# Ledger of designs, part 30: VHH binders against Nucleolar MIF4G domain-containing protein 1 (NOM1)

Target 1, 198 residues: Nucleolar MIF4G domain-containing protein 1 (NOM1), of Homo sapiens (Human) (q5c9z4r362to559)
Amino acid sequence: KKHVKGLLNRLSEPNMASISGQLEELYMAHSRKDMNDTLTSALMGACVTASAMPSRLMMEHVLLVSILHHTVGIEVGAHFLEAVVRKFDAIYKYGSEGKECDNLFTVIAHLYNFHVVQSLLIFDILKKLIGTFTEKDIELILLMLKNVGFSLRKDDALSLKELITEAQTKASGAGSEFQDQTRIRFMLETMLALKNND
Short names: E, the ipSAE of ESMFold2; O, the ipSAE of OpenDDE; V2, 0.75 times the mean of E and O plus 0.25 times the DockQ between their complexes.

## First folded at step 22 (VHH; framework vhh_gefurulimab)

Design o1 (from d3 with T58E E64K; at its last look DockQ between E and O 0.77; V2 from the best seeds 0.70)
Fold by ESMFold2, look of step 22:
Structure o1 (fold): chain B 198 residues (1-198), chain A 119 residues (1-119)
Amino acid sequence: as target 1 above (198 residues)
Amino acid sequence: EVQLVESGGGLVKPGGSLRLSCAASGRTFSRYTMAWFRQAPGKEREFVSAITYSGSTEYADSVKGRFTISRDNAKNSLYLQMNSLRAEDTAVYYCARGIIYLRDAFDIWGQGTLVTVSS
């Protein structure tokens, strides 16, 4: 356990190959279940915290997952993804005012950008947020689109267009529930730019 | 418990056609990437074709233009239309289901159906 945390604490782009190689050796020497439990726990603890995590550091941790997913086996990504989805469900049910939710969404964005997960996960999350359409939901939609919006358009432009239409409908019906319409207008402008490839 | 059952294999002459089917039981089919793989005697199992939840398709270079993958989510069924068959297409064909949300990862496999292309 402590060895895995030590490796993660030292992780950076220049030493990625060395650290991933050491983790591959640990997978050979221990049960896959124990390694998956240990690695996922350490990554979630490092990445999903109350404090904002620097973008480069977050990216490097998720890139490690992508490397091990492809070199060790799909169960690495599957185990981590299960933890991510459970955490998303928990946070979404009860909310959080710290940075845990923002960090979680950034992890999900990187999993998509590094080819561990399909766009279906991103669209399912965005549809849920549009369905409830709270002020926090709008901020999370903006965060996700900032990180993956153009990639989503390349991957599945039709699904993105349908999502944008749903958001426009919700925005027109929800105007009286918000004291400040600026964030809703910014969200719609961001979505329109993605639709028009601007 | 999810089961995949292939059918439609058989003996066909070069240039002929076959349509493979895969019936999935017990779970929502529509949210999964589905794929066909094949394994010829003495070779490793190889990718043939896949179709995503949104209907996007991929094909191995060796079958592109000759094979067509499709799905019917209402019937929980996956299909592979195989045209212009060649001796090299002789193999056991397997249906596979992707792990939800994961890219290019499959965890449920059928028992396979044999396709023999000979004259």
Scores: ipSAE 0.521, ipTM 0.769, lowest interface PAE 1.4, mean pLDDT 85
Fold by OpenDDE, look of step 22:
Structure o1 (fold): chain B 198 residues (1-198), chain A 119 residues (1-119)
Amino acid sequence: as target 1 above (198 residues)
Amino acid sequence: EVQLVESGGGLVKPGGSLRLSCAASGRTFSRYTMAWFRQAPGKEREFVSAITYSGSTEYADSVKGRFTISRDNAKNSLYLQMNSLRAEDTAVYYCARGIIYLRDAFDIWGQGTLVTVSS
């Protein structure tokens, strides 16, 4: 555990290959289950904090997951994703005062960007948020679109179109629940811009 | 429990064509990436082709231009059209279902169907 944590603490782009190699060696020397638990725990501790994690550092951590996912096995990314989703569900349900949700969403975005997860996950998440349609949901939707919007458009334009339709429907009925509808308009404009940009 | 059942295998001559089918059980077929793998005698199982939930396709270099993967979500069916078959295409072909939300990961497999390409 200390060793893994130490490796993550030293993680940077220049030493990515070295660190990933060392982690691969640990996977060879220990049980996959133990390593997955240890690595996931360490990653969650590093990435899911009350404060916003620096963008570059977040990308490096998720890139490491992607590398190990492709070199060690799919269980690496699967195990991490499960932890991320569980944590998100917990925080979303019970609330958080910090940036944990934002960090989790950024993690998911980069898991998509680095080809660990499919666009389907992103769309399902976005649909869920559109379903609840709170101010926080709008913020998270915008965060996700900022990170992966163009990629989503390229991967699945049809799902994006459907998502926009759902969002528009929700927006049309959300007049009394929002003090300021500016963010809703901005979200819809953002979605439409993505749709129209091939 | 989801089951995959391949069909359409058989004996064909070099240059011939064959169409494989895979019938999947379950209600959520349309949400999964589906793929074909094959295993020749004495060789490791290898990736042949995949099709995502959105219809994007991928092919191994060895089959590009010759094989076409497709799906019919209404029928819970996966297909592999194999044209210009070669002796080296001889193998047991397996249908596989991807792990939902994950890329390049498969966890459900059919029993396979034998394709033999021989003069």
Scores: ipSAE 0.827, ipTM 0.904, lowest interface PAE 0.5, mean pLDDT 95
ESMFold2 (binder alone), look of step 22: mean pLDDT 85; pTM 0.864

Design o2 (from d1 with T58D E64K; at its last look DockQ between E and O 0.82; V2 from the best seeds 0.70)
Fold by OpenDDE, look of step 22:
Structure o2 (fold): chain B 198 residues (1-198), chain A 119 residues (1-119)
Amino acid sequence: as target 1 above (198 residues)
Amino acid sequence: EVQLVESGGGLVKPGGSLRLSCAASGFTFSRYTMAWFRQAPGKEREFVSAITYSGSTDYADSVKGRFTISRDNAKNSLYLQMNSLRAEDTAVYYCARGIIYLRDAFDVWGQGTLVTVSS
């Protein structure tokens, strides 16, 4: 555990290859189950913080996961994803005063960007948030679109179109539930801009 | 119960064509990436082609331009159109289901169907 945490603490773009190589060696020396548990725990501790994690640092951590996912095995990314989703569900359900949800969403976004997860996951998440359609949901939707919107449009334009339709429907009925509709309008404009490739 | 059943294999001459089918059951077919693999005698199983839930396709270099993967979600069916078949295409062909949300990972396999290309 200490060794893995030490490696993550030194993680940067210049030493990515070295650190990923060392982690691969650890996977060879230990059981994959134990390594997955240890690595996931360390990554969750590093990425899921009360404060917003710097964007570059977040990208580096998720890139490392992607590298190991492709070099060691799919269980690496799968195990990490499961932990991320479970943590998100827990925090989203009970609420958080910090930026944990934002960080988790950013992690998922980059897992998609680095080809660990499919666009289907992103769309399912976004549909779920549109379903509940709270102020926090709108913020998270915007965060996701900011990080992966263009890629989603490229990968699955049809699903994006359907998502927009659903969002518009929800927005039309949400007038009395929101004190400020500016963010709703901004979300819809953002979605439409993506659809139209503006 | 999740199940994949391949069909359409058989004997064909070099340069000939064959169409494989895979019938899926027990899961929401339209949500999954599907793929074809093959295993020749004495060789390891190798990737042939894949099609995502959104219809994007990928092919091994050895079959590009000759094979076409497609799906019919209404029929829960996966297809592989094989044209310009060669002796080296002889193998048992397997249908596979992708792990949902993950890329390049598969967890369900059919029993396979034999394709023999011989003069």
Scores: ipSAE 0.851, ipTM 0.915, lowest interface PAE 0.5, mean pLDDT 95
Fold by ESMFold2, look of step 22:
Structure o2 (fold): chain B 198 residues (1-198), chain A 119 residues (1-119)
Amino acid sequence: as target 1 above (198 residues)
Amino acid sequence: EVQLVESGGGLVKPGGSLRLSCAASGFTFSRYTMAWFRQAPGKEREFVSAITYSGSTDYADSVKGRFTISRDNAKNSLYLQMNSLRAEDTAVYYCARGIIYLRDAFDVWGQGTLVTVSS
C-alpha cells in the first residue's frame, strides 16, 4: 500500500513511464485484486478530496489509470470506474465536502478523454444534472462541458443535440426559481457554441 | 439472466453471402456496445466488427467493405451481413457485449455459430 501511495505522490509527466513501469511490475508480482483495491483506493484518496486539486496533477493521475488500463488490463479501468460511479452516487445522494464533486467530475472527464470510458457515462451524468437543474448542477454541467464538450460532439453529435434541447427546455421553465440567471445564460451560450461549432 | 444467442451460420461457397444474427436478452440492449469476434481452427480469437450504443461502427481491416454490422434496438438483435466470403473467413463467429461505460472491453459472449466457406 505505502509503496503505491509513494509512487503516486511522486507522479509527474517526466516520470510517468518509470512510475507506470513500476506499477506494471507490482501487478505481475501481486494478486490483481489486491493491486486494484490498493491502486483505486490511493487514486480516489489523492484525486477526490475536499480541496481543489491542481488540474495538471489530476490529469497525470488519471492518465496513469489509462496507461495501466491499456498495458496491464481492462480490469484496472473497470475497478476504478466502479469506485468512481459509487462515489458519484454517494455524492449525489448525501452531498459532498468542498471541491470533492468538482474533482470527481474532472476525473470522469479525463477518463473519457483518455479513452477509458464511453461518452454514455458523460451523457448519463449530464442528464441527471439537467433533471434536477439546481445552481450547483449548472456549475457542474459547465465544468464537464468545458472539459469534454467538443469530444462529445465528435463522438455523438445527436445525443449532444438532444441534451442541449432538454437543457433549453429546463432553462425556459426554471427562470423564476433563480436569483441570478447569468450562469444559466452562460450555460446555454456554451451549449449553443458546441452545437454550432465545426 | 444475460444471454446472447447466435444464428445464421452454415456452409457457403466462396463469393457467397451469409447474415448472422445475435438475439440478446436480460439487459438493456440499446445501452451497450456490441461486437462480433471469430476464431478459426488453431488460431486465436480475433475482432471482426463492433457497433457502439450510439451506432458508430468499426471493422477489422480484413473484412472492411465486405461485412456490415447493424443493430435493431427494438428487437434486441445484432446482425452481421457477410458478403464476398472467402475461405479465410471460415470460423466460429461469436457475439459479444461490451462492459457498460468502458471502451473496448467485453464481458458476455454467445456460444458461437460456425461459418464454413468451402469450394
Scores: ipSAE 0.473, ipTM 0.753, lowest interface PAE 1.7, mean pLDDT 86
ESMFold2 (binder alone), look of step 22: mean pLDDT 90; pTM 0.913

Design o3 (from d3 with I108Y; at its last read DockQ between E and O 0.91; V2 from the best seeds 0.73)
Fold by ESMFold2, look of step 22:
Structure o3 (fold): chain B 198 residues (1-198), chain A 119 residues (1-119)
Amino acid sequence: as target 1 above (198 residues)
Amino acid sequence: EVQLVESGGGLVKPGGSLRLSCAASGRTFSRYTMAWFRQAPGKEREFVSAITYSGSTTYADSVEGRFTISRDNAKNSLYLQMNSLRAEDTAVYYCARGIIYLRDAFDYWGQGTLVTVSS
């Protein structure tokens, strides 16, 4: 465990090949279950915390997952994704303070951009946020769209159009109950710009 | 427990057509990427075609323009329309189900259906 954490603490783009190679060797020498448990735990602990994480560092950690997913096997990505989905369910059900949720969303965005996950995950998450439609939900929707919006349109324009319709319906019902209409309007404008390739 | 059962294989002459079906058990069929793979004798299993939850399709270069993948979510069924068949298409064809949310990763497979293209 301490060796894996040490490798992750040193991770950067220039040493990505060396770090991934050493992790591949560990996968060959140990059970894949133990390696997946250890790697996932270390990555979640480093990336999904209450404090902000530099965006470049977060991206590099998730890129490592994508590399190992390809070179070691799909179980690497599957195991990590299961932890991510479980964490999302926990945060959604019980709530959380600090940057934990924002960090999780950034991890998910990178998993999508690095082709580990399908757009279905992104749309499922966005639909849940539209369903609850709190001020925090609006900010998280904007965060996700900023990171993956163009890719979503390219990947599944029909689902994006349906999402926008759901958001418009929800916004019309929340008009008098929501104190900050500016952020709702900005969200809708952002979505329409993505739909129209603006 | 997910079960995938292929059908529709058989013997056809070069230039002929055949339609494969895959019946899927289990809930939420519509949320999964589904795919066809094939394995000729002595060869590794190879990708043929996939269709995502949203209906987007991909094809191996060797079959593009000749094969058409489709799905019927109401019937939990996956199809492969195979036209202009060639001897090189002879193989056991497998239906596969993707791991939810993962791209291009499959964890359930059918037993396969044999397609023989010969004079």
Scores: ipSAE 0.530, ipTM 0.773, lowest interface PAE 1.3, mean pLDDT 86
Fold by OpenDDE, fold request of step 23:
Structure o3 (fold): chain B 198 residues (1-198), chain A 119 residues (1-119)
Amino acid sequence: as target 1 above (198 residues)
Amino acid sequence: EVQLVESGGGLVKPGGSLRLSCAASGRTFSRYTMAWFRQAPGKEREFVSAITYSGSTTYADSVEGRFTISRDNAKNSLYLQMNSLRAEDTAVYYCARGIIYLRDAFDYWGQGTLVTVSS
């Protein structure tokens, strides 16, 4: 555990290959289950903090996951994803002070960007957020779209169109409950811009 | 548990065509990436083609332009149209279902159908 944590603490773009190689060696020396647990725990500790994680550092951590996912095995990414989703569900349901949700969403976005997860996951998440349609949800949607919106449009324009329709419907109904509708409008405009390749 | 059943394999001459089918069990077929793999005698199983939940397709270089993957979600079916078949296409062809949300990962496989290309 300490060794893995130490490797992550030293993680940077220039030493990504070295760090990933060392982790691969650990996977060869230990059980995959133990390594997955250890690595996931360390990654969650590093990435899911009350404060916003620096973008570059976040990308590096998720990139590492992607690399190991492709070199060691799909269980690496799968295990990490499961932890991320579980943590998100827990935080989302009970509320949290801080940027934990934002960090988790950013992780998911980069898992998509680095070809670990499919766009289906992103759309399913976005649909769920549109379903609940709170101020926090709107911000999370915007965060996700900012990170992966163009890629989503490229991968699945139809799902994006459907998502927009659903968002518009929600905005027309539940939007009246918001004190300030500016963010709702901005979200819809953002979605439409993506759809139209603006 | 999901079952995948391939069909359509057989003997065909070089330059001929064949259409493989895969019937999948389950109610959420449309949400999964589906793929075809093949294994020739004495060789490792190799990727042939995949189609995502959104209909995006990928092909191995060796079959690009000759094979076409498609799906019918209403029928829970996957297809592989194989044209301009070559001797090197001889293999057992397997249908595979992807792991939901994960890219390039598969967890369910059919028993395979034999395709033999011979003069």
Scores: ipSAE 0.860, ipTM 0.921, lowest interface PAE 0.4, mean pLDDT 95
ESMFold2 (binder alone), look of step 22: mean pLDDT 85; pTM 0.871
OpenDDE, look of step 22: ipSAE 0.842; ipTM 0.911
ESMFold2, fold request of step 23: ipSAE 0.451, 0.448, 0.466; ipTM 0.744, 0.736, 0.752
ESMFold2 (binder alone), fold request of step 23: mean pLDDT 86, 86, 86; pTM 0.875, 0.873, 0.872
OpenDDE, fold request of step 23: ipSAE 0.857, 0.855; ipTM 0.919, 0.918
ESMFold2, last read: ipSAE 0.474, 0.462, 0.461; ipTM 0.748, 0.738, 0.742
ESMFold2 (binder alone), last read: mean pLDDT 85, 85, 86; pTM 0.872, 0.871, 0.873
OpenDDE, last read: ipSAE 0.858, 0.856, 0.858; ipTM 0.920, 0.919, 0.919

Design o4 (from d1 with S56E; at its last look DockQ between E and O 0.85; V2 from the best seeds 0.71)
Fold by OpenDDE, look of step 22:
Structure o4 (fold): chain B 198 residues (1-198), chain A 119 residues (1-119)
Amino acid sequence: as target 1 above (198 residues)
Amino acid sequence: EVQLVESGGGLVKPGGSLRLSCAASGFTFSRYTMAWFRQAPGKEREFVSAITYSGETTYADSVEGRFTISRDNAKNSLYLQMNSLRAEDTAVYYCARGIIYLRDAFDVWGQGTLVTVSS
């Protein structure tokens, strides 16, 4: 555990290959289950904090997961994703005062960007948020679109179109629930801009 | 119960064509990436082709330009059109379901259908 944590603490783009190699060796020397638990725990501790994690550092951590996912096995990314989703559900349900949700969403975005997860996951998440349609949901939707919007448009324009339709429907009925509709409008404009961008 | 059942295998001559089918049941077919794998005698199972839930396709280099993967979500069916078949295409072909939300991962397999390419 200390060893893995130490490796993550030293993680940077220049030493990515070295660190990933060392982690691969640990996977060979220990049980996959133990390593998955240890690595996931360490990653969650590093990435899911009350404060916003620096963008570059977040990308490096998720890139590491992607590398190990492709070199060690799919269980690496799967196990991490499960932890991320569980944590998100817990925080979303019970609330958080920090940036944990934002960090988790950024993790998911980069898991998509680095080809660990499919666009389907992103769309399902976005649909869920549109379903609840709170101010926080709007913020998270915008965060996700900022990170992966163009990629979503490229990967699945049809799902994006459907998502927009759902969002518009929700927006039309949400007038009395929002003190300021500016963010809703901005979200819809953002979605439409993505849709219309080939 | 989740199930995949392949069909369409058989004996064909080199240069011939064959179309494989995979019937899926027990899950929401349209939400999953589907793929074809094959295993020749004495060799490891190898990736042949995949099609995502959104219709994006990928092929192994060895079959690119000769094979075409497709799906019919209304019929819960996966297909593999194999043209210009070669002796080295001889194998048991397996239909596979991708793990939902994950890329390049599969967790459900059919029993396979034998394709034999021989003069």
Scores: ipSAE 0.847, ipTM 0.913, lowest interface PAE 0.5, mean pLDDT 95
Fold by ESMFold2, look of step 22:
Structure o4 (fold): chain B 198 residues (1-198), chain A 119 residues (1-119)
Amino acid sequence: as target 1 above (198 residues)
Amino acid sequence: EVQLVESGGGLVKPGGSLRLSCAASGFTFSRYTMAWFRQAPGKEREFVSAITYSGETTYADSVEGRFTISRDNAKNSLYLQMNSLRAEDTAVYYCARGIIYLRDAFDVWGQGTLVTVSS
């Protein structure tokens, strides 16, 4: 049987249709549970690692999920999203210092940009980061806003306003005791620029 | 237990109106996209309308301008106002809950309410 990891290792934009077609054929020939388990495991292993991955290649892997979500069935995206959310919970609770967290956030941004997930996921993640308000959280907020900030404003301006209010409240409550205020101010400036479409 | 219960179906003459309701229980209604689907005799189930957790609405081309989806988060209820009904609108109408965070994917369905548009 063809090895799903081999197909993913060869994935590129020019061969996307061929690779997706071969995966569709495997879905027809095997149980959906086995295929979803295998595909999700391979994608997480390829994309959510401590190692750097070329930005375009990661985007292509997530685009493949979007294609299969629409051509094979929504359970492809649902199974992958479940793994992503579980991984986020683990990283958030126990931490990560490599590229794993950045890669996870990039995967989530692509899932949103490719219309697999709704902005609600992005806002829930950002609100959680604002709640803990660590230096790493601030950098992750900035990373996400860079990738999807204008799309969030277009999709749900009210939730963006709520997010900004929560961030301002958290910053004022902790601001006099923080050692480095520059990144906090930059985060707030970035959020206000997004609200005002700047 | 998660439940969706539709009501408001019935027999209506062409050009008439109906208002469908869907009572939801067992989950935090306000966080979910909700939708209406329908299935006519001998046809596949088709999308009618959806309303997101943030209030954005979408409609199938065949019903746009005639149907209005709405939600009342305080009452855990989804509604479909159907105006200018046609014979082709005859179907069983289903309330559906979106899978949280996913776009265009639904995992909980009601039992349906029959709408018949006939002279």
Scores: ipSAE 0.491, ipTM 0.758, lowest interface PAE 1.5, mean pLDDT 85
ESMFold2 (binder alone), look of step 22: mean pLDDT 91; pTM 0.918

Design o5 (from d1 with A105S; at its last look DockQ between E and O 0.88; V2 from the best seeds 0.70)
Fold by ESMFold2, look of step 22:
Structure o5 (fold): chain B 198 residues (1-198), chain A 119 residues (1-119)
Amino acid sequence: as target 1 above (198 residues)
Amino acid sequence: EVQLVESGGGLVKPGGSLRLSCAASGFTFSRYTMAWFRQAPGKEREFVSAITYSGSTTYADSVEGRFTISRDNAKNSLYLQMNSLRAEDTAVYYCARGIIYLRDSFDVWGQGTLVTVSS
């Protein structure tokens, strides 16, 4: 357990293969459940914090999950994803301090970009944010589109088009609730650029 | 209980056609990626084709252009149209359900249907 945390503390792009190899060996030598619990807990503690996390460091931690998901087994990614989704639901329902939600969204974006999860997860999340359509939701939509927008276009252009239509409808009806509509306009411009493959 | 039941296998001559069906039950079919795999005697099970929840399709190189995967969400059914069959296509064909949200991961399998391509 303390060994897993030590490996994660040393993680970087140059030593990724070494760290992943050592973790693979631990998976072969120990209970899959114990390893998944330990790895997921350590990764959540490192990546989903109230403080902003450097984007490269977060990418490296999620890339490690992707490597182990493909080399050890799907249970690695599935276990981590379950923890991420439960944390998202808690944060969305009850709130959080600081950058915890932003970090969580960035983790989800990387899971998608590294081919651990399907676009269906991203669209389900975006549809929920469009449905509630708060100022925070708009910023989270922009964060997600910044990280995965072009990949979504490539994977499922029709679902993206439908999402954009839902966002346009919601934006036209929400004008008086917002103090400043520049972020709404920027979100719509970002979505239209993605639709048009700009 | 979640079940996948394949049908439509049989004996055909080289160059012939078959259409396989997979009837799904016990889950919301439309939200899942579905796939066909096959296993010839003495060989490992291999990927044939997949169709995502959104309708996007992929094919193994060996079947591209000859096989067409499709789905009918209203009937909870997955299909594989196999044209220009060759002896190498002889195998037991399996229907598989993807794990929701996960890519390229499958958790439910049918019992299989035998396809024999022979003179």
Scores: ipSAE 0.437, ipTM 0.720, lowest interface PAE 1.7, mean pLDDT 85
Fold by OpenDDE, look of step 22:
Structure o5 (fold): chain B 198 residues (1-198), chain A 119 residues (1-119)
Amino acid sequence: as target 1 above (198 residues)
Amino acid sequence: EVQLVESGGGLVKPGGSLRLSCAASGFTFSRYTMAWFRQAPGKEREFVSAITYSGSTTYADSVEGRFTISRDNAKNSLYLQMNSLRAEDTAVYYCARGIIYLRDSFDVWGQGTLVTVSS
């Protein structure tokens, strides 16, 4: 555990290859189950913080997961994803004063960007948020679109179109529930801009 | 119960065509990436083609331009149109289901259908 944490603490773009190699060696020396638990725990501790994690650092951590996912095995990414989703559900349900949800969403976005997860996951998440349609949901939707919107448009234009329709429907009925509709408008404009840009 | 059943295999001459089918049951077919693999005698199983839930397709270099993967979500069916068949295409062909939300990973397999290309 200490060794894995030490490696993550030194993680940077220049030493990515070295660190990923060392982690691969650890996977060869230990059970995959134990390594997955240890690595996931360390990553969650590093990425899920009360403050917003620097974007570069977040990308590096998720890139490492992607590398190991492709070199060691799919269980690496799958195990990490499961932990991320479970943590998000827990925090989202009970609320958080910090940036934990934002960080978790950013992790998911980069898992998609680095080809660990499919666009289907992103669309399913976004559909769920549109379903509940709170101020926090709108913020998270915007965060996701900022990170992966263009890629989603390229991967699945039809799902994006359907998502927009659903969002518009929800927006039309939410007038009395929001003190400020500026963010709703901004979200819809953002979605439409993505749809119209090939 | 999740199940994949291949059909359409048989004997064909070089240059001929064959269409494989895979019938899926026990899961929401439209949400999954599906793929074809093949295994020749004495060789390892190799990737042939895949089609995502959104309809994007990929092919192995060896079959690119000759094979076409497609799906019918209403029929819970996956297809592989094989044209310009060669002797080296002889193999047992397997239908596979992708792991939901993950890329390039598969967890459910059919029993396979034999394709023999011979003069």
Scores: ipSAE 0.850, ipTM 0.915, lowest interface PAE 0.5, mean pLDDT 95
ESMFold2 (binder alone), look of step 22: mean pLDDT 90; pTM 0.912

